# Ledger of designs, part 33: VH-VL binders against Jerky protein homolog-like (JRKL)

Target 1, 218 residues: Jerky protein homolog-like (JRKL), of Homo sapiens (Human) (q9y4a0r168to385)
Amino acid sequence: LQPEQIYNADETGLFWKCLPSRISVIKGKCTVPGHKSIEERVTIMCCANATGLHKLKLCVVGKAKKPRSFKSTDTLNLPVSYFSQKGAWMDLSIFRQWFDKIFVPQVREYLRSKGLQEKAVLLLDNSPTHPNENVLRSDDGQIFAKYLPPNVASLIQPSDQGVIATMKRNYRAGLLQNNLEEGNDLKSFWKKLTLLDALYEIAMAWNLVKPVTISRAW
Short names: E, the ipSAE of ESMFold2; O, the ipSAE of OpenDDE; V2, 0.75 times the mean of E and O plus 0.25 times the DockQ between their complexes.

## First folded at step 12 (VH-VL; framework fv_patritumab)

Design k8 (from c26 with heavy chain R53H, light chain T100L; at its last look DockQ between E and O 0.49; V2 from the best seeds 0.00; counts 0 for: pae O 3.9 > 2)
Fold by OpenDDE, look of step 12:
Structure k8 (fold): chain C 218 residues (1-218), chain A 120 residues (1-120), chain B 113 residues (1-113)
Amino acid sequence: as target 1 above (218 residues)
Amino acid sequence: QVQLQQWGAGLLKPSETLSLTCAVYGGSFSDYYWSWIRQPPGKGLEWIGEIYHSGETYYNPSLKSRVTISVETSKNQFSLKLSSVTAADTAVYYCARGDYEYFGSPFDYWGRGTLVTVSS
Amino acid sequence: DIEMTQSPDSLAVSLGERATINCRSSQSVLYSSDNKNYLAWYQQNPGQPPKLLIYWASTRESGVPDRFSGSGSGTDFTLTISSLQAEDVAVYYCQQYYDLPYTFGQGTKVEIK
């Protein structure tokens, strides 16, 4: 397999909305000792190939099946692949759905466009949220997932954290920029921020992650 | 079981601001949207707006310019303000609960209602 | 806005007989992604808030008697009381929660003939 055919996926939690009693969001902490904060969380899964040139749309798991902010927006038209789970966590069912309906088709399309065989491997760490390897396989058997040994996963994960950290920084920077442009006080900004807004912003943040940042993680 | 208790002034003069508060007891405040609905005497129901514990709000366009809904999460309360009231704003005002899981929800729990009369 | 229209405005039915109320929406309230109708029915007695009877067009709320049933899909819906009881005298409202703003029908007054 070529680097174009090797993919990795990693999950992270994101507090996409934070209403602190005081301005503490810049430091990535919404909680100030002695003050109550309101936080909204989603789980994000990032997936890209070893070259970093193919980044899949983010997989986002939220609490609500159809949030109010989606109004007339179809989930299929979002800049992310949206799923819902009661706790806003990744689970086996969602992962399998993502693999079958999103990962496999997108990878096939990409490899086809590059003139490569439609064969690929998704490297994953051992997580209780990941299904058995045997069920993560395309119908033709050419695209499949493999779990990294725990010892190897621990070595690769720090690099993945760099990618995720960069994305999160981009997200925060984007929100701050939006706030400055709107000229609203910070409290009003956070109150107005919807999940839909956050999804667009995080998608942009992901797009801004450079391929070299991803490739260095390998 | 979940109970909604609401209170506020029931008599206003024209141009004054209507102010109502609803308190939620016996349930999770953060898992639902909270709405205000009004009903003029002898007439139908009109949805005013709703709020989530995060402060996210949605208003009826017909009232958007005059309506403010706020939340105090620490008290499990949310409030309605309606500015520049006229006789047309005379109604029974209800607070109600909606599910967070779906865009849009039926209202399964209601307050007892507060009659607000606007008269000169 | 989605306009909700009920028919009739008032209905007089004998005790033990069937009462039928219709509700029409100006556009479909069927969501293709979950194949659910975002339509509810309420009962309101004088001096009381509305009480939820039916949601998803046909699902009864907990504690609602079996004589109440909802049917329909898309734009046309029906609330049926199979055998009218004295306590069923009230005003009934349909409501769509498919899109904002949420809107209600004008109400149907059910009386005993």
Scores: ipSAE 0.048, ipTM 0.663, lowest interface PAE 3.9, mean pLDDT 90
Fold by ESMFold2, look of step 12:
Structure k8 (fold): chain C 218 residues (1-218), chain A 120 residues (1-120), chain B 113 residues (1-113)
Amino acid sequence: as target 1 above (218 residues)
Amino acid sequence: QVQLQQWGAGLLKPSETLSLTCAVYGGSFSDYYWSWIRQPPGKGLEWIGEIYHSGETYYNPSLKSRVTISVETSKNQFSLKLSSVTAADTAVYYCARGDYEYFGSPFDYWGRGTLVTVSS
Amino acid sequence: DIEMTQSPDSLAVSLGERATINCRSSQSVLYSSDNKNYLAWYQQNPGQPPKLLIYWASTRESGVPDRFSGSGSGTDFTLTISSLQAEDVAVYYCQQYYDLPYTFGQGTKVEIK
């Protein structure tokens, strides 16, 4: 398989109303200027091929089925793939849906556009949120997942935390830059920030991650 | 069993600031929008605004210039301040719970109400 | 603002008979994306806060007697009490939660003939 046909996905939590560099976090709570505590978290999953030339839309798991901020937005026009779960955690059902309905079709389209065989592997750690590999395969068996041995995931992806860290830094920088550009006081800006705003910002942050940053993680 | 307990001063003079607090017992404070709604004597209901535990707020435009809704998440409390009151602000004020799951919500739990009278 | 208009303002009904209350919104309260009518009905007894009866136009809140039902879609809605009981004497309000500010109808007072 060529590097374009080898994919990895990994998850991280995002407290999207927090400024990570200035926030005192106590027992999973964040203090934002002008707020007492904020427990607004989503789970995001990044997926890209080994070259970094194919970055899939972020997968985001939030709590609400129909968040108030989405009211005027067509869900097909969201900058991320949004799923809901009571605790805003990735789970087996959501991962399987994403694999079957998003990953497989988009990987086929990408590989076809590059003139490559529509065969690919998704490398995963053995997480409770990931289904067993017998369930994670396309109908023709050519696109499938393979779990890495215990602890090898850390060794194979020592820079994968670097990709996530870069994305989160881009997110923080983008939010702070927007506050300066708009001229709003810091307290007012954070009070007005919606989930939809955060989704657009994190999607932009993901787009700013360069292919070379991703490929170096391999 | 969820209970909303509300308190605050019930008699005000014109130009004073109305201040009410609502405490939430027997249920989660997160994952709900908390509203203030008022009812003038013998009249219908008027939604004042809502707040999420994150501080996300929405106000009725008719009152927005005078209204502040705040949350104290560590105490499971939220509050209403309405500045520059007049006799027209005389009403029973209710706190109420709304769901977060959809684009909007009805109110499934209500406080018992606080009568606020503004002297003429 | 979405204006909610109820009719009638007052209704006298014999015990055991059907009571019907209408509510009209100035614009549709149906989101096509989830096919839900963002409309609720409340009962308010004297000296008490409102009590939620119906939401999504036709879904009965838990603990509400099955004699209460809601119907309608878009802009026109109906609350029906199939067999009026003495404890149903109250003021009834419709409410839209489609858009901010949330607004209520002016109320319908239901009395025993």
Scores: ipSAE 0.261, ipTM 0.691, lowest interface PAE 3.4, mean pLDDT 84
ESMFold2 (binder alone), look of step 12: mean pLDDT 92; pTM 0.954

## First folded at step 13 (VH-VL)

Design n1 (from z4 with heavy chain S54Y; framework fv_patritumab; at its last look DockQ between E and O 0.81; V2 from the best seeds 0.00; counts 0 for: pae E 4.7 > 2)
Fold by OpenDDE, look of step 13:
Structure n1 (fold): chain C 218 residues (1-218), chain A 120 residues (1-120), chain B 113 residues (1-113)
Amino acid sequence: as target 1 above (218 residues)
Amino acid sequence: QVQLQQWGAGLLKPSETLSLTCAVYGGSFSDYYWSWIRQPPGKGLEWIGEIYTYGETYYNPSLKSRVTISVETSKNQFSLKLSSVTAADTAVYYCARGDYEYFGSYFDYWGRGTLVTVSS
Amino acid sequence: DIEMTQSPDSLAVSLGERATINCRSSQSVLYSSDNKNYLAWYQQNPGQPPKLLIYWASTRESGVPDRFSGSGSGTDFTLTISSLQAEDVAVYYCQQYDDTPFTFGQGTKVEIK
């Protein structure tokens, strides 16, 4: 397989109503001085190939099945692949759905566009949210998932964290920029921020991650 | 058991601002939409607006220009302000809990209501 | 706005008899993606806030007697009290929550004949 055909996916939690400069993160929670901690969280899964030239749409798991902010927006038109789970966590079902409905089709399309064989491997770390690799296989068997050994995963994961960290920085910077442009006080800005807004910003943040940042992680 | 307790001034003059507060006890304040609903005497129910735990608000367009709903998460409270009241705003005002999971809310818990009378 | 219209405005039913209240929405409150009807029913006693009876058109709220049932889909819904009891004398409202603003029917007063 060529680097174009090798993919990696990793999950991270995001408190999407959190500005880094004025919000303190205590024990994994975003807090505003004098206010109760902001606990709205989504799980984000990033997936890209080894070249970094193919970044899949982010998979985002939220708590609500039908967020109010989505009322006028078709989920198919979102800049991310949105799923819902009661705890806003990745689970086996969501991952399998993502693999079958999002990963396989997008990878096929990309490889086809590059004139490459529609064969690919998704490298995953061991996680309770990942299904057995035997069920993560395309119909033709050409696209499939493989679990990395713990020792190898430990080497790759720090690099993945760099990618995720960059994305999160981009997200926070984007929100800050939006706040400055709107001229609103920080409290008002956060109150107005919807999940839909956050998803667009997250998608932008992901798009801003350079391929070299991803490729270096490999 | 979840209980909603509400309070505020019950008598106003025209052009004044209605102000009500609702406090939530016995349950989670997080991950719910909190609504205000009013009922004129002998009439039906009108949804005023709602606020999410973290500040996201939606208002009835008929009242949007005059309505402000706010939340104080540290106190598990949310409030309603309705400016420039007239006799038409005379009603029993209810706070209520709505679901977060879907586009809209049915209301499973209600405050006891506060009668607000607008009279010159 | 989605308009909710109940019928009848008032209903007198003998004890132990069936009471039927209809609710019609100006547009469908059935969401095709999840096949759920965003419709609720409430009971309101004098001087009390509304009490949730039914949500998703046919799901009874916890603690609601079995004699209460909701049915219908799309634009036409029905609340049925299979055997009217004395404590069922109240005003009943339907409510759509498919779209904002959330709207209620005008109410149906149920009395004992």
Scores: ipSAE 0.729, ipTM 0.884, lowest interface PAE 0.9, mean pLDDT 92
Fold by ESMFold2, look of step 13:
Structure n1 (fold): chain C 218 residues (1-218), chain A 120 residues (1-120), chain B 113 residues (1-113)
Amino acid sequence: as target 1 above (218 residues)
Amino acid sequence: QVQLQQWGAGLLKPSETLSLTCAVYGGSFSDYYWSWIRQPPGKGLEWIGEIYTYGETYYNPSLKSRVTISVETSKNQFSLKLSSVTAADTAVYYCARGDYEYFGSYFDYWGRGTLVTVSS
Amino acid sequence: DIEMTQSPDSLAVSLGERATINCRSSQSVLYSSDNKNYLAWYQQNPGQPPKLLIYWASTRESGVPDRFSGSGSGTDFTLTISSLQAEDVAVYYCQQYDDTPFTFGQGTKVEIK
C-alpha cells in the first residue's frame, strides 16, 4: 500500500468556548484562572492519510441530538460529521457508523480521484471505544482497519502534541479574529457563540493544518 | 428532588428594570435550557426566553429589545432583567427547566412564581 | 410565531364523565426528521405553577394519572380526561415547542357540572 492509502485517526476533547491564553485545562476541563470552570466539551476525531494530502471531514461528538443552533441549517452541509452521545464521548456504535458511512466512502472518492486502487488501511491504537477490527471492513474488504500494539503504534501515528496542538491553536486564533471583526468584547462574544459557530471554526482550523505537519508526525 | 427557588423585587415603578433570580437545587444544573415564563393575573402564559447553562440565549421577539437572561453557573443560578417596565409587565414570573437535547423544550420543573407589580 | 388556539375556553363536565380539550396550531409542530410532535399539555391550579401532564403530544409525564391522555398530530391535538375527578378542576394549557418563541394556548377552564 502507498502512503496515500494509509490512514490514522485520533481523538481529542475540545472545550469550544475557550479563548486563547491564560486558560488552564485540568482533567479534561477548560478553566479560566480565578473563574468558574467551563465544562462544555465535544470530542473531535481527526483522520488523515500518511502524506497529509487527504484530511477527512472532522468527526465531532456532542451531547445534543438536535442542537438549537442547527434548526435553520442544512445538516447535510455541515462542515463536520456530527454525532450525539450523552457524555459527548466517542463510543463503539458511533465509530462503526463513521467508518461505514463516512470513512469508507470518502477514502474511495479520494483514491478514485487520484487514480489509485480503492484499497486502504486505517491504523489505530487499541481503544475500548473502537469496535473489533473484524467488523471494520468495507463491503469488498479492500478498506479495513488494523489495531497496532503500543510499541509499533507510537512510531507511525500522528502525534497529539503536533497535529492536534496546531489545530487547536488555529481554532483559538480564528475565534479571536471573528470576535474582533464583529466588533464584540469578550462578554458579547460568549453571548453570541453557538455550537454551530464552533463547528465551522474547528473545520476551518483543521483545513489550515498543513500536509507537512501531518506527514512529519508519522 | 429538583427544586427551583426564585426571588427578586415584587413592586416596581414604570420605567424601572425588573430583576429576578432563580437557583436550582437537588439536581444537575448542567446541560439544560433555563426559561422565564410570565402570566398576568388571571390570564395565560407567555414564554420570555431561555438560556443554556453556558450562555446561549433565545428570546421572545416581542420582548427581545428589553430582555436579558444571564447565567451564574458556579452558583447554579440564572436571572432575568426586563428594562423599561410598564403596567403591562405586571405578572407572576416563573423560572422553569427545559430540555437541551432537541430544538425546543417542554418544562418539567417550575419555580413557585414571583408576583411583580408595576405601580401606576 | 406559531399561534396556539384552544377550544373550548370553558368546559363543564359531570364527575366521572369524559372531558375533551382541543388545541390547534397555526402550523404543523410535527418535525418529520424525528417524527415527533413538539406539543405539551399542562394543568394549573389556582395559585400554583403549571404542572406538566403530557409531552411529545401523547407521552404521559411520570406520576400523572392514567385518566389523562393526549392524541393528535401535526396541527390538531386533544387532551382527554377519561373520567373527571374533583381534583381535575383547573385550567389546562397546550404548548408548542417546535419553534421559538414557544407559545401556549389561551387556556381551557374545566369545571364540574
Scores: ipSAE 0.150, ipTM 0.655, lowest interface PAE 4.7, mean pLDDT 83
ESMFold2 (binder alone), look of step 13: mean pLDDT 92; pTM 0.952

Design n2 (from z4 with heavy chain S54R Y100H; framework fv_patritumab; at its last look DockQ between E and O 0.04; V2 from the best seeds 0.00; counts 0 for: pae E 16.3 > 2, placed apart)
Fold by ESMFold2, look of step 13:
Structure n2 (fold): chain C 218 residues (1-218), chain A 120 residues (1-120), chain B 113 residues (1-113)
Amino acid sequence: as target 1 above (218 residues)
Amino acid sequence: QVQLQQWGAGLLKPSETLSLTCAVYGGSFSDYYWSWIRQPPGKGLEWIGEIYTRGETYYNPSLKSRVTISVETSKNQFSLKLSSVTAADTAVYYCARGDHEYFGSYFDYWGRGTLVTVSS
Amino acid sequence: DIEMTQSPDSLAVSLGERATINCRSSQSVLYSSDNKNYLAWYQQNPGQPPKLLIYWASTRESGVPDRFSGSGSGTDFTLTISSLQAEDVAVYYCQQYDDTPFTFGQGTKVEIK
């Protein structure tokens, strides 16, 4: 297999209404001094190949099935692949849907467009939200997942803390810049930020993670 | 028809701060990347950096410690500041528009350029 | 940084003849997820800003004469002027926009022989 046929995915939580610096996380809450707690969280999953040349659209798991900021079906062209779950957690059902309906088709299309054999492996860490490897394969068996032992995964997994940390840093920097640009005080910032705004910012933050950053993490 | 108008001081002494402003007319300001690009006299082009309409910046590493790009959305303007200039910063400075739908930008609209000369 | 190298540095071509300018990037500028080459070509007349000619390696900007065409993929790209006109005397630059910092070739000066 070529590096372009080797993929990795991992997930992280994001308190999308919170800015960096002096933010305390207490019992799963994000607090700004002098403000009441903000509890809105989403789960983000990043997926890219080893070269970083193929970054899949982010998978975002939110709580609301129809967030108000999404408007009607006419605005469903989101910058991310959005799923809903009552706790905003990734689960086995969502991961399997993403693999079958998003990962496999997009990887197959990418490899075909590059003239590569439509064979790929998705390298994963162990997680209770990830299905059994036997379930995670394409119909022809050539696109499949493999779980790595923790001691191996920590050595060769690019979508761990480095890439995710860079994306989160880009997200928070983008939010902070927008806040300063508008001349708003901190309190009015949180009033204006919608989930749709956050999805656009996190999608941009992911786009800012360049291929060399991803490949260097391997 | 989109038009970029730029202005700022054209003659500086060493150690001063270069400050240029670009105003956007005849088109949308929102949801674009706005860049500064410079060209020393008789030489090639160097990308300085960009700003997204919502405020995100990215700079050429060669200049990052000295460069600030900012946006004033209410006026459809963005600006360049380059601190601690030397004679090597003498160039024509252009503002330019980049597309927002892709990871990078080609530049479809350019300002007319501002010659900035730093005395030696 | 992705380095862009043009050849030749200068080119003299008779009116009505074909001019060919090459551009090579130090790494591929083909982005696999959208299968696009993040390469543009510009024309610059003296005292003027660059003017966009070609983007995505081969797509001609509106208002650009059809004698200008771009080709190539990955790391090797070509700008072709099929029948050189007097107004085509200029410096031509390629530019990659795949990764920051965005970078330009050193330029190719096209002159009438």
Scores: ipSAE 0.000, ipTM 0.420, lowest interface PAE 16.3, mean pLDDT 80
Fold by OpenDDE, look of step 13:
Structure n2 (fold): chain C 218 residues (1-218), chain A 120 residues (1-120), chain B 113 residues (1-113)
Amino acid sequence: as target 1 above (218 residues)
Amino acid sequence: QVQLQQWGAGLLKPSETLSLTCAVYGGSFSDYYWSWIRQPPGKGLEWIGEIYTRGETYYNPSLKSRVTISVETSKNQFSLKLSSVTAADTAVYYCARGDHEYFGSYFDYWGRGTLVTVSS
Amino acid sequence: DIEMTQSPDSLAVSLGERATINCRSSQSVLYSSDNKNYLAWYQQNPGQPPKLLIYWASTRESGVPDRFSGSGSGTDFTLTISSLQAEDVAVYYCQQYDDTPFTFGQGTKVEIK
């Protein structure tokens, strides 16, 4: 397999309404002075190939099947792949759906566009949210998942904390930039931020992660 | 301190349109969701709907077809229209501030209420 | 819709005694990610709008006396008045805000015995 055909995915939690640089975090809560604390969390899964040149749309798991901010937006038109789970956590079902409906098709399309064989491997760490590798296989068997040994996963997982950290930094920076551009009071901006807004910003943050940042993580 | 003042016609005929307005004083208007809630005489409370300053509205499905909530940010006001009223719409109508954005609203400030009676 | 059911419908309690009101939701209003219960309690006096007492199931609103407390999680909640005062005679409502439409319990009338 070529580096273009090797992928890695990793999950992280995000309190998307929290701006640590300007919002106080008290006891794990994001608070704005004079406002009641609001805690909203999503799970984000990042996935990219070893070259970093193919980054899949972020997979985001939220609580609500149809968030209020999505009223005028089709989930299919989001800049992320949105899923819902009662606890806003990744689970076996969501992961499998993502693999079958999003990962496999997107990888095929990418490899085809590069003139490469439509064969690929998704390297994953061992997590209770990941299905058995035997069920993570395309119909033709050419695209499949493999679990990294526990002792190796921490060393070679490309979508590691570095990549995720970069994305999160970009996200926060982006929100701050938006606040500056809008000229709104910081408190008002924070209160105004919706999940939809956050998803767009998160997507942008992911897009801003440079391929070299990803490739170096391998 | 935040105060909500509401006004509108209190007596309607069947099939008419209920129209109420709520004005917000003493606090930020743009940072909250604003709701209408009604209470028939001697009965419980029913959430009608809410509006954000962006104009986004969310309605109780039971009333959605007849309800319109609007906002006039320049005046710090939001309004309720309920069309095709019947006797079942007789209630005290309250405007209220919702103090939570994404996962829903509890209501920390309320208007004094407006009794709307629908009678032939 | 999430249905809210209070019990009892009416309660008579002697001055200085404890009053307990229960509220049950048809589905859990606990958000597992933040471990918060999206449940509020209100007090309503005759001719007045409801007054917020408790939010997040157990957090008292500013200005609410300490004798009021909220407890419970998931589907079962309780409002407790540790020592009933004369001014506490009112109708009390629970309300969920976990999902739209927001819904209220049918109310519990608290009276002095």
Scores: ipSAE 0.084, ipTM 0.667, lowest interface PAE 2.7, mean pLDDT 90
ESMFold2 (binder alone), look of step 13: mean pLDDT 92; pTM 0.954

